# Designs tried in a protein design chat: VHH binders against Protein LURP-one-related 7. Part 4

Target 1, 182 residues: Protein LURP-one-related 7, of Arabidopsis thaliana (Mouse-ear cress) (q8gwl2)
Amino acid sequence: MADSETPYHPDPEDLRRIPVDLFASKKLPGLSSGDLGFADSSEHLVFILRKSSSSLKSLLDSSGVPLFSISRLHNGVWELHKGDVEKRKDLVLTVKRTSKRFSKTESEVSFAGESSENLVIKGVPFQKSCTIYSQDSIVAQTSLMYKLRQIYVGRSKFRLTIFPGSIDHSLVVAMVAIFLQG

## First folded at step 14 (VHH)

Design l2 (from j5 with Y104W)
Fold by ESMFold2, look of step 17:
Structure l2 (fold): chain B 182 residues (1-182), chain A 121 residues (1-121)
Amino acid sequence: as target 1 above (182 residues)
Amino acid sequence: ELQLVESGGGLVQAGGSLTVSCAASGRTFDDYAMAWSRQAPGKERELVAGITEGGSTYYADTVKGRFTISRDNAKNTLYLQMNSLKPEDTAMYYCAADQWFGEWSGDFDYWGQGTQVTVSG
């Protein structure tokens, strides 16, 4: 069933698009040791997450070209910049935790510039559960594990579903990566 | 390579408290997700608590409100404070670490050797 029934009302042409699934895994064809891959349903890499130094990470395209760098400030705020970690360019967005109840976490995404568009991310980071909201519309969602015992089934992937909309898929992946780390 | 060594286990009376610790070495763990898992004799290993790089925590339902996970990145040490202990908490407690996020169906990148906690009733 599609969360496309949420209040988000795309243009009619966007309704011809279907959600995109990406599968995050540490073990995928062509993935270097230590990286995290996001692949399509055929296991073709789409994005790669790589640690660049002790506290800095890069999001790369399938060819290994840096798209964004991810850093965490001492106050707990996360920053996303365009480009390589060593040659960081424009700030794109920040993510800040706004609420925490036991395991449940909420964070707010603020885009750089004078935009009033903010996103909210809710979930349980340690269990790789998160949902990204634009107002009342769902932008993207990871698949939740329905019971703790299934975590020992041996499948080492989680699914990220990106719903039709205007937000760049690489930004969605970056936001998920940030939320799940902090 | 990251190495994990647990300590602080022992015998404790039901209703009592105990803190177990996990010292990391070989490198810092500040960008790792950390966890405590436990395995009782004849039982499957189960995740008890987890904490992400950014400090978000997770607790199994069986320990919520009684256990507290924390990390001290400056000391490269992970803690589990266990209060209101029950005989059912008797188990070998393992420290675990993951490079990316946290729980991967019980498949963590690094594990310690464990420290035994025994709760007498």
Scores: ipSAE 0.749, ipTM 0.878, lowest interface PAE 0.9, mean pLDDT 84
Fold by OpenDDE, fold request of step 18:
Structure l2 (fold): chain B 182 residues (1-182), chain A 121 residues (1-121)
Amino acid sequence: as target 1 above (182 residues)
Amino acid sequence: ELQLVESGGGLVQAGGSLTVSCAASGRTFDDYAMAWSRQAPGKERELVAGITEGGSTYYADTVKGRFTISRDNAKNTLYLQMNSLKPEDTAMYYCAADQWFGEWSGDFDYWGQGTQVTVSG
């Protein structure tokens, strides 16, 4: 029985059992040049991905407060740490690619600590296609906006749908970012 | 600022092979998603192949099994190995870079000037 309990508290939306959509774009109101933003359906900025020095990236909240740092090890493993790139705190999770077949990749997410939760991410990174699985359940899924028949939305934008669960939305965004970079 | 310069284009017979290269300068591209696009006369620019920071690849259906995109971060160079070339592959080939995950709209952050590939039938 996959321990559905994550060490992280669900946000209010998760408790409401309603899927949440985030829209990723390099062009959003209030977003700085070079950043990638995630906005809600009302076009409010929720998360920001920012590049830092030494191939480090930061996940920020809408106020610019660092939540996580993302780094890639020489062995190809990705790490997520709490806090700023300059003040990296505890390891949160690692992402390792386990399979590559043509353009389709699979990665395994391992949480640090006593968490026994194992997540698998599958998709085509360059196509911005990503599905996060918790055993047989879907945690989150991405899709290109143009495939959703939203013709007025730039092809570079993609939608992230986060399904109700115990995993914090910021972690989901981080995992998606890591996978799409991998 | 990242600069991209393509090379290796030329005239090749149908069925032949050619490798084009893209040399990056100004900064390292190791944290960029890279791509090759091409534009044939009278046609729109199309994505040919892409490679993420982590090395995941994408190929257009028209080139799958024939083309290989690769990157050498140490040399700051992107490659496109083209095998079994066809006259339909004749185009200006452009190197492109995206700061994040790649681009499908053609709105890459950086572009090269292109290198001409001509395949004679």
Scores: ipSAE 0.851, ipTM 0.923, lowest interface PAE 0.5, mean pLDDT 90
Fold by OpenDDE, look of step 16:
Structure l2 (fold): chain B 182 residues (1-182), chain A 121 residues (1-121)
Amino acid sequence: as target 1 above (182 residues)
Amino acid sequence: ELQLVESGGGLVQAGGSLTVSCAASGRTFDDYAMAWSRQAPGKERELVAGITEGGSTYYADTVKGRFTISRDNAKNTLYLQMNSLKPEDTAMYYCAADQWFGEWSGDFDYWGQGTQVTVSG
C-alpha cells in the first residue's frame, strides 16, 4: 500500500511567510549593457535598474516597463516617484541619510501621503550590505555572497532577501538601490 | 567612455603623508561609485577605499584611520589622502569606477593605469 504522500500544499498564508531572495547582478541573461538586474533563484529577471541621466535612474519590471524613477536632490535627499523619468508622477517616498559613522550609514525612509510608516535602513553601502527595519521588524536584508572557497560565485552579485510583509517588492528594491547609492 | 588617470604618487618616508588623485574624463563620474585599489609586488590587488555616489565611504582595515577617500564632482576628481604611511603601503595605486554600487571582486567598470607609491623605512 504505497502511502500516497499527499503533496504538501503550503498554506497560502505560509507562502506569505517565506522570504524571497533576489540576486542583483550586472551580468544577467537578457540584461542590457549598463543596466543592473535583479533575478530570482531561477535566474529569471524580475527588476531592472537603468540610468537615464547622471541624476536620474529608473526601476523597471522585467518587461522594461517603468515602475519608478529615482532622483537625488542637491541637499542629498533621494526621491522615488511613480512612473517614467519623463513623466514623473506622484512622490512615493524619500530617503535621507541621518547618520554616518565610519563606514556605517543610517538612512530614514519617509513615505509620501497618509502613510505613517517610517523605515530605517542601516548598513555599509559600499559593501552592498543593508538592512531595512520597520520598527523592530526586518523588512529586507542584503548580503554579499561570500563563498568561503575561492570559487568566487561572481562577487559581482549580492543577495537581497525580502521578508514577508506588506511592502511591495519593487519598493524594497528601490529603497535598497537608493541606499546603496547613498 | 570614462577614462581615469592617477597622479601624485612618489617616494615618501615612513610616517609621511601623500595625496594621490584620479582625474576622470570622457564623462562625469558623479553617478559612479569610485574606489582606490592597490597592488604590491607579488601580491593580489586589494581594495583600499571606496566612496559611493552619495558619499558613503569604506576603508580596508589596514588603512582605516590613516587614509581618507574623497571626491570632487565639480572637478571630476577622486582623491586619496594617505597619512602615517608605512612601508607596507608601498604599491601601485589604481583608481576604479563602477556605474552602480561598486564591487569587491575588483570587477569595476573602469580602471586607471595606476600611480606608484613607495614608502621607505
Scores: ipSAE 0.828, ipTM 0.909, lowest interface PAE 0.6, mean pLDDT 90
Fold by ESMFold2, fold request of step 18:
Order: C-alpha cells, then structure tokens, then sequence
Structure l2 (fold): chain B 182 residues (1-182), chain A 121 residues (1-121)
C-alpha cells in the first residue's frame, strides 16, 4: 500500500477477494500447436494443457514447467498426480463420475487422504459446461464467451471464473480439464 | 492425419430405426471428443450428439431419448443408433472429431464426408 493514500488498485490481499477469469483456447500467443491454453484477459498464458498419450496429459505453468499429470484409468476414474508424466509424485485427487442423465454429468472429486473434503462437479462436459461446488458454495464455473451480452464474444474460447476461496487455481484448472474430458 | 468415413445411411420409414457408423483411420481416436452433426436441406449444420474421451454424452433436445451415441475405441469406430425416426431427422449426417473437449463454436478439427439418412413420412 502507499503511505500517503489508498492505491488505485487493491492490495494483493484484496485481489484475492475477487473472482479470477481464465480463458481457454486452442489458439493463443505463445501456445504450441496441439496444446490447450488457459490465459488471463490479456491473452497471457497462465496454464497449458498438453497431451503425452491417449491416457496421459500434463498441466504446465506458463513457463512450460509440469505442475500435474492427469491420467485416466481403465475403470474410468481419473487421477491427478504432482509432477511430470515421467516423474509422477504424490496422488493429489481422483475424479469419478457419479451420475449421468442424457447430457448432464455429475462427478465427485476426492482429495488424497481426505474423504470429507469432497467436491462435486456438475455440467455438460461436451458443451464445456462445468461448475465446481464445495457443499453449497461455487468454487468455479465455466461460461461460453458467445453468451456474454455486449462484451467480446470470441470464437474457440470459453471462460473459467474462479471464485475467491482456499483452492489453488492450478488445481481448479486441472479439475475442469478432467471433467471436460471425462 | 485422422480420416473419418461414415456409412450406414439410407431410406427408412417414420418410426423406424437405423444405425450409422463412422470408421476412423490414419490414427486412433481414443483421446478425441467425437460427434455427429447433421445438415438438412436449406438448413445450417447442427450438432446432434457428442461423446467425450471419457464417455460423457451430449444430445440435442430434438433427439434426446431417441438417439444413442457410442464409441468402440478398439474398433476405432463411432456409432449413432437412431430410433423412432421422424421426417424431420432427414439430413446428411457427418462424423466429427476434436482434439480437446468437443465443439468449439460449432466447429471441429476433423470432418467426414457424410452419409444420407432419409425418413419417409
């Protein structure tokens, strides 16, 4: 903060109390062909999703450093591990589909070692519709850019809004990526 | 590159059933989102059904309860089972594939050439 007056923009602590928007697209500055990018409103890459094989994907930071590996097991459960696909570390969470009715899907997120820390994801994966709930609270939600009234509507993008809370943003992006693929 | 070839279209009586299939070649489609779209005469192409890598499905309201999309990754083949067909279902049916999540603003990375389904009244 400035000593003599309130800064124009909020302190870093205040910024944590407002929603963060990320924009997913297959075409972004600096994005390699075949990757999916999550960028800020200025189109600066924040996260990158990359395929390693049909059952194994990486979530990378903006510098291309692996954050998580995403794997789909033969039984249909998805696992998220820290680290590179070659050097997987701790299991972080699993995602399992719990309900499917026509186009609507519900999945449960179970964190490693915590059965009571379950999140629920609901939406229509094929239509990039995804809302993550922690009990009665919304953690994050996707929206299609073409539904934004009088605001930029970009082809080949969707918006992910992450609401203020305790869940790391890279983890939210990983869960969205899993839900939309599964 | 991925190539998609539809088959199984034809003439069917209203109320009847028909299955169309899409054979993928050039590479497997295991980690692709797959879809069926259709285009009727004088109308724009529209998404009919989709299926993600993990098997989650989507259906347009006009076909819910009547159509079933499925994939057989071992055979590299996508299916659309169409039941209780109506004259309004008459269209060219296209197989489509996307590298990530499915439809992006009405478009897909790969398209087949289509198979005609005609439902007589």
Amino acid sequence: as target 1 above (182 residues)
Amino acid sequence: ELQLVESGGGLVQAGGSLTVSCAASGRTFDDYAMAWSRQAPGKERELVAGITEGGSTYYADTVKGRFTISRDNAKNTLYLQMNSLKPEDTAMYYCAADQWFGEWSGDFDYWGQGTQVTVSG
Scores: ipSAE 0.717, ipTM 0.858, lowest interface PAE 1.0, mean pLDDT 84
Fold by ESMFold2, look of step 19:
Structure l2 (fold): chain B 182 residues (1-182), chain A 121 residues (1-121)
Amino acid sequence: as target 1 above (182 residues)
Amino acid sequence: ELQLVESGGGLVQAGGSLTVSCAASGRTFDDYAMAWSRQAPGKERELVAGITEGGSTYYADTVKGRFTISRDNAKNTLYLQMNSLKPEDTAMYYCAADQWFGEWSGDFDYWGQGTQVTVSG
């Protein structure tokens, strides 16, 4: 009797048991001018956001390979597709604003295909305040970087904390980027 | 390079209204986050209002309910409608823009030269 099963591969959910911090910055080693980088605590790029037009952006991996394209529709709904802005593939999710009270905004994320539960994003986009919820559990949250009087930094940044759970980090970054631009 | 020019400032009586505008040139500002900041003599600069690419707005507590920020992307123009003006609203009002998202601890990528708003008792 022989088993044709492939060798064990880690379940993505197991690899996300600890919180992960990413730091968004306009200036990082290896980052092109005009891009926004998401880096680990050692300033190594993990994801790159790149603008193509006011309604089209790319999310790239650290090597510059396109992962997703982000688009804003005429009706204000945002779409995330696999692939680059020039060669879009399957729709992955949509983000739609569901309420707005002055500065506070709530948006709903709907995944394409056979449904899982929707996510809710709440915050103040202009202030880079963003929390992603799955029901009442926090999936990810941004926080402002505290500036000390004696720190001399050449760039602004904010922190994105991704909590243990089932969602891919690239999708979290995409959803944050959508919410903060909308 | 994006250039920002404010206009519409002036002298107004307390309780009055005024609209200031900011014209962008050199490139369109459709995908910029835009803001108004103000600075009174001897005071620190204060973020007054902001608006993202997608139209989400922010207002400082001191102006909430009285001021309205808006953008007209076809005209590359940002507006601040100021109602129920008070003497403490007297300041130089600056247009500002950011390449990504919005507020970065008040450190915007582009600034205008300012337009003076003076509110008399």
Scores: ipSAE 0.681, ipTM 0.841, lowest interface PAE 1.0, mean pLDDT 83
Fold by ESMFold2, look of step 16:
Structure l2 (fold): chain B 182 residues (1-182), chain A 121 residues (1-121)
Amino acid sequence: as target 1 above (182 residues)
Amino acid sequence: ELQLVESGGGLVQAGGSLTVSCAASGRTFDDYAMAWSRQAPGKERELVAGITEGGSTYYADTVKGRFTISRDNAKNTLYLQMNSLKPEDTAMYYCAADQWFGEWSGDFDYWGQGTQVTVSG
């Protein structure tokens, strides 16, 4: 039994900690008309965003089960609650615009409860430009879709890249949806 | 289905101002991203200005500092205030809406029939 030191190789878990892409689209298999879907690279639905009324929206899982309710208050603050729009439960987070400078918007995410971590979102909402920061680290970022040899922006499509970390993907999608609407 | 009707277009002298309006009906537009697009004869359609549900705005470089987009959700009305108008602003101006977010590509879900703005001199 002669165990010699092996050359350095990346930890297998490091190779599994890669960014996850979700693709936002209005037209996907299994998606109802009027909904916005977030799908994986194989066009399988992962999350569904649905309008419930003028001021309320639902984020649903791939089976259509409500995860969160999104609402905008009269003062311009956005709230995310657990559960269906008809029977909302605990407040999870709020998003408040903190800066508008030229074409750029900044918002702060404040979590309810005992968590001390706040996030910052920066971008240009109308252009579907959105980056979520935790301190100096990027949590998630939207990007344009491109074809080889040319640039095109697909109708109702954009990519959301979620970087490895501890933040639930459904929360990331909710925060992006809030920022791009606000 | 959301219906959009523009009004307020007309003839105006260069350097002048004009406000165009867009009334929404069939349903409220409170949770829509709204935009103004324009098309001059013989030219491609151009996104002029946009505004999200929450009020974040976008302006094309050609109109930045001269045009102001705004919305009055209580009246289901979108506005475009156009100042310091130039002959190259002459176009048919269309109100547009997207169900979810802004559309950088200019492909919106709903369109009005347009209102003509003509800038002379």
Scores: ipSAE 0.671, ipTM 0.835, lowest interface PAE 1.2, mean pLDDT 83

Design l2 (from j5 with Y104W)
Fold by OpenDDE, last read:
Structure l2 (fold): chain B 182 residues (1-182), chain A 121 residues (1-121)
Amino acid sequence: as target 1 above (182 residues)
Amino acid sequence: ELQLVESGGGLVQAGGSLTVSCAASGRTFDDYAMAWSRQAPGKERELVAGITEGGSTYYADTVKGRFTISRDNAKNTLYLQMNSLKPEDTAMYYCAADQWFGEWSGDFDYWGQGTQVTVSG
């Protein structure tokens, strides 16, 4: 009686438990000059960060559709709004620096609306080091590519690893962008 | 197009202080990450200090505690205050600008021509 080994179909939920890597670079195919791109492991453009003005940035999808606008207030607080910079819609979240110790910075993310989720971002922005925490769990983390022993990858490129969670990847990218520019 | 011009370099004795400046023109640099790099004779260019748009700073281990990078957006000027200078700090100091988060590979978007800093032992 040949025990028919039922092919292990990984639970789609388990596939969701796989971290996603995005690679940030100013030099990507199809990327316009001045933009920063986020590509997947297959070098497909996923997100575009674009400067709209000196004070406004846009996060776009790969088709160039604005997802979020990023702005900085005079008090140093960063705001993320939904939609195009020209049509700022609802506030999504704010990012505020709470501590600066030497090169290490810590920022608090406050979501607009009913979300009680508090996120903390820690790292060294200029080093493109960023870790987003949700309480005791890591939401996402950036690492310079050269630290990953990938010899042929430009030192300026960094990897964003997004861990499984409920937070939209675009939002994660936005938060990372805000933190790294802050 | 952003143009960067360094100034303030010179000869200084060991233990002395010097401030170099980088004047930006052509456009504002308020949304740029800025940096100072230096190149000593026979050595590779190295990142000395960086400052993000939001003012977060980075310092190389070799200059940490001695150098201070700052920016005045109103004046469109970047500064590097150098204290407790050492002969090993002798180098051409370059101002650099990055459109986004800063660079580690030296692939900044804009570079100045540099200002020479010489520290005599």
Scores: ipSAE 0.844, ipTM 0.920, lowest interface PAE 0.5, mean pLDDT 90
Fold by OpenDDE, look of step 19:
Structure l2 (fold): chain B 182 residues (1-182), chain A 121 residues (1-121)
Amino acid sequence: as target 1 above (182 residues)
Amino acid sequence: ELQLVESGGGLVQAGGSLTVSCAASGRTFDDYAMAWSRQAPGKERELVAGITEGGSTYYADTVKGRFTISRDNAKNTLYLQMNSLKPEDTAMYYCAADQWFGEWSGDFDYWGQGTQVTVSG
């Protein structure tokens, strides 16, 4: 009788106070081949990143329900839309690279609608390193994983730490994904 | 399945320049992060340069300012321009592809067979 441990859903209020770690991996239980998964510290799948085409990706919840679509415009700007790739509804945000110096990249995030929140993402995409800034605060940060005194960066493996804030975790994951692809 | 084939390797004098290429087939690589790695005799394979889908680049400290990685998605080809070559750059150069963001550790999804670059002192 496999005790179906009810996935621990942290109280949304608790999520506001404690940083959350997600672990990205190509190899997670229940993950389809070709997908990238984001799992919690208990290896429970939380989000799925899926390629739909060469220029179109989907961010899904753990049940496979599309949350957002990610696309790149010809001008290099990335767009995040709500919903499935087949039914792109409302623009949520755009990501534009503003600076590239050697391996370091900076991108600006602009939210659609009335949100005046400006975010900046800085890091080295190829190293899966990025930090999302909101003015004077850190929203999220990626880091390499260490195992037994060795830097362990498995296939697409990295840690994403999301700090307490008002930004939805799915959006953070989307922004990180966009930045790392850029 | 993505297939990678390197070319352009050869013998070059120290201080010289060389461009190696990687032709991809089977599918387009426009949504892949690409990289060049190299392996010298008796040494471990090391990441030389990487380029994301969006064109962000990474270079090892040993090649910064000398090597340039670029990609032509229309031609499905990856390039590594190598300038100011040194004897220590002598190695088998491998093209690699990763389906998600690239691999800093070198655990790429696809590899080519490599092209030999030899720099004489």
Scores: ipSAE 0.833, ipTM 0.914, lowest interface PAE 0.5, mean pLDDT 90
Fold by OpenDDE, last read:
Structure l2 (fold): chain B 182 residues (1-182), chain A 121 residues (1-121)
Amino acid sequence: as target 1 above (182 residues)
Amino acid sequence: ELQLVESGGGLVQAGGSLTVSCAASGRTFDDYAMAWSRQAPGKERELVAGITEGGSTYYADTVKGRFTISRDNAKNTLYLQMNSLKPEDTAMYYCAADQWFGEWSGDFDYWGQGTQVTVSG
């Protein structure tokens, strides 16, 4: 069992070179009740999603340092800001749902500032199915973990695979979180 | 803590319609993923429908096209509109809440006590 007490800080450059799998679960070593954790294949906590009292969410690193805040506007648009809920800084990106057909949802990601990167997220949120596209390339993908042989593998866990690219993994996690909430 | 109380269950004839409701109290559920599950006699509890915080929905194949899940955050109430009911829809219907994205294993964070829906053939 990975020592949950040791903060895990992966090298961002390394993470951009190879596909990385993160496993999302409410039940992880070292994770506080109410939080959602993202752990690596070695069960090291990498990211934490935490709710605030204002229906705002924070994305934290494994050390508990706020990276981003997530909020939903009245018009259904999601916003990602730098920093925590109490010290929200600059807008990073927005996520807008552009299409809903049956259970399939498509959302567009717009980055704030000078970034011209256009991302599209497609999937079925409630089924934890999410694929982030950059044009014709896949940035990340989620899947439910169905272990055929282990009846006890909590179906509540999903895997996030982040493919090599220039997008920070924390942003990917944030976008996935936003999409799955939408 | 979030408390969930289901209502609206009853006896209905096959082909009929029924709406069950889930009233939440203790806190708002506007940031929760909500769901309806049901348990028929002698069967395992199954997910019927789910709705995310943002309103994305999921339906089991057995109820697609017949059931509609909806939420009213202002009223802190979850609904399940059931149309074209069948005898096989007979079950105890439970409201459930998940703090995050929903749950597939049945490990929702909160459960109601259920409301009985009986469909006569």
Scores: ipSAE 0.856, ipTM 0.926, lowest interface PAE 0.5, mean pLDDT 90
Fold by ESMFold2, fold request of step 18:
Structure l2 (fold): chain B 182 residues (1-182), chain A 121 residues (1-121)
Amino acid sequence: as target 1 above (182 residues)
Amino acid sequence: ELQLVESGGGLVQAGGSLTVSCAASGRTFDDYAMAWSRQAPGKERELVAGITEGGSTYYADTVKGRFTISRDNAKNTLYLQMNSLKPEDTAMYYCAADQWFGEWSGDFDYWGQGTQVTVSG
């Protein structure tokens, strides 16, 4: 699959990495009230999702530095731009709903620039169900902790599993955040 | 701070229809996930329907095909159109809002005080 259009171009050694889990929660060490955090298995923040002064949202790194801004157009298309909401830079991708039947939703991700490669996201946004596909391969998927046979603390979190590949983890998190809001 | 006030509840015959609404104030709810939950006497609250910021909907199996959730962001109002009502739908109906994606372990960030819907058989 040709998903190497991102600025990150891993060498073959990096592509053999194991899946990475992030855990999304509204309550994590170091997380401000009103933010949504994505943490590793040790509850160390990796990404932060924060609302801005309007319908705009920011995805930030663990230090609070803005990585992307997320916005929804009046026609229902979502846009992801590099940078802070106040100083937005290049458009990175758009997400558009392409199918909905009852609660099941399907959306298409289109990367900006020359790439014709698109991703498809399927799931039930209100139930935090989300799977990102590149052709026949799964790029990432969410899971509710109660469906695993391991013991977890309540249902106040969901897991995001990112499978080995060339797509930047911050882009995966941004796409999940967009899909679950849309 | 977001405040939610439900209205439109009442007594309705089985098989009938009713629309309840939820007016938001103090802040717009444009970027909130919104929901209707209900609680019958002696039972736990249950999620009935939800709608994301972008308009994706969710319905509990017990109401699917009969209820329709919708939002009018210009009027800062959430609606639940209830058709083919059954006595089992009798409950206090609560409007709820969440800053992120919707329900988290059966809870929401903001709740209304509820409107009673009573379906006579």
Scores: ipSAE 0.732, ipTM 0.869, lowest interface PAE 1.0, mean pLDDT 84
Fold by ESMFold2, last read:
Structure l2 (fold): chain B 182 residues (1-182), chain A 121 residues (1-121)
Amino acid sequence: as target 1 above (182 residues)
Amino acid sequence: ELQLVESGGGLVQAGGSLTVSCAASGRTFDDYAMAWSRQAPGKERELVAGITEGGSTYYADTVKGRFTISRDNAKNTLYLQMNSLKPEDTAMYYCAADQWFGEWSGDFDYWGQGTQVTVSG
């Protein structure tokens, strides 16, 4: 007699193949004055951007531990290094503007290391419009939020949607931060 | 605290040109996004132009092709070159700065007191 079959259960990785939203804001629980936070939909901090000097910034995890340092070179190229701004480790990627037509900007991301993986970022930095492409696929995209005043007293927020893929979320946030500043 | 002071406003004939400037003091604005906004009496304040830390620019449709925003970080100064001026450009022009990514729903972290530009004819 044949064994009884159980219904197929999807791989947990399949269930994790949905977009993730992060919300950027200057005012969030646990966020220090002057920092910019990226939070989940429940306003729990996931990443923090912090200025160290006019040309150096840190991306931190929710506990304030440095993940990357962001620097802008005099030639206009941006660099991302592992670790704290005072003890910078390996270069991770560079971002260079490749096209600027009036308000629309395109930039190229070049990863350091043995395999060359290039991304393209397009948008209008001053208006927080940013889309990251890997060839024909969208890696991440920003959108503006217009909420009822009773929900958001004060400054508005913007949303960053990160689509499933191989790019770490902290790298996506770093690339968005660089593009919107550059 | 960053302080912003505009200058260079005045009376100009239609079709003419004028440059307004904004001097920053108290600290440098090198890592700030900077903007010019304007407000005519009885009108809402309107973003005119913006420029990021890295130099990416934005222009309102009403001024695109006529106005140019620029920054000189060595002089801690923001400029707005206005060409082909129209009577509709008459307004108080405000310098503004933001710590992160420019405009947040029409608001900025710091504002100047403004400089009047009046275009006749």
Scores: ipSAE 0.725, ipTM 0.866, lowest interface PAE 1.0, mean pLDDT 84
Fold by ESMFold2, look of step 20:
Structure l2 (fold): chain B 182 residues (1-182), chain A 121 residues (1-121)
Amino acid sequence: as target 1 above (182 residues)
Amino acid sequence: ELQLVESGGGLVQAGGSLTVSCAASGRTFDDYAMAWSRQAPGKERELVAGITEGGSTYYADTVKGRFTISRDNAKNTLYLQMNSLKPEDTAMYYCAADQWFGEWSGDFDYWGQGTQVTVSG
C-alpha cells in the first residue's frame, strides 16, 4: 500500500493483491476543460467527472461513456443513479451526512435494494480528506499529492488509494466525489 | 465566467466584530466550493475558511472558533463573520471559488479583488 521508488510490474493475477492508486486533477493529458479527471500512475485517464448542470454531475469512463449520475436532493442527501443525467436508470446508492463535529464530517453510504452493505465515510471534505470504511476495514482513502504538486504547475491534485476488495472502483470514485462536495 | 466582488471591509477595534461579503455574478456559484483567503502586509497569502457545495466547512487554526463562513445560494453571496478580532487579523481578504472541490494549496479557479480589514489595538 506504500508508494514505491522502483516500478512494480506485476503479472495480471497479482494485481488483485495490490492497492490501486488514482490521481485526481483538473489538468491531465486528454482531459477536456472543466472536467475533473482520475488517472493512473502513467497519467492515462480512467474516470472523468463532468458537470451537466447545477447539482447534477456525470461520472464517465475513459471513453466518455456515462457510468453514473450524481445529484443532491433538497434535504441534503446525495443520490447516485446508473446512466447519464438525461437517461438516468435505477438508484444505486445514497450518501447522507450523519455527523459534523467542527470540520470533521461522517457520512453513511446506503446501497439500494435488499443489500445490507453500508459503508461509512470520514474526513474533512474541504481538505480533500476522505476515508471509506466497511466496518473496521479501509476500502479507500485520499492523500495529498505533496510531491506531485511540487512538480506540476498551477493546479491541485490528490491521490485516491483503493485497497484490495470487492467494491467496484467506479463506485469508490463516485462516493469520494460525493463526500468531497458535501 | 464567474466574477467575485468582496465588500464590508473596514477599520475595527481589537475585540470587535465585522462581516465581509462576496457577491458572485456572471453565473451562480451553487456548485462551487467557496473560500476566504487573506494576505497581510509582508506575509504570504493564507486560506482562512472554506465551504463546500453541500455546506461542509473548514477553518484555519488561527481563526477557529472566532470566524464563521456561510453561503446564501439564493442571493449568490458568501459571508465571513469575524468575531473577537485581533491586530494579526489585519489583511486584505479575498473571496475565492473552486469548480470542483476545496483547494488545500490555496490555488483557486476564481478570485475577487479583495476587501481590506484593519484591526487597531
Scores: ipSAE 0.695, ipTM 0.849, lowest interface PAE 1.1, mean pLDDT 83

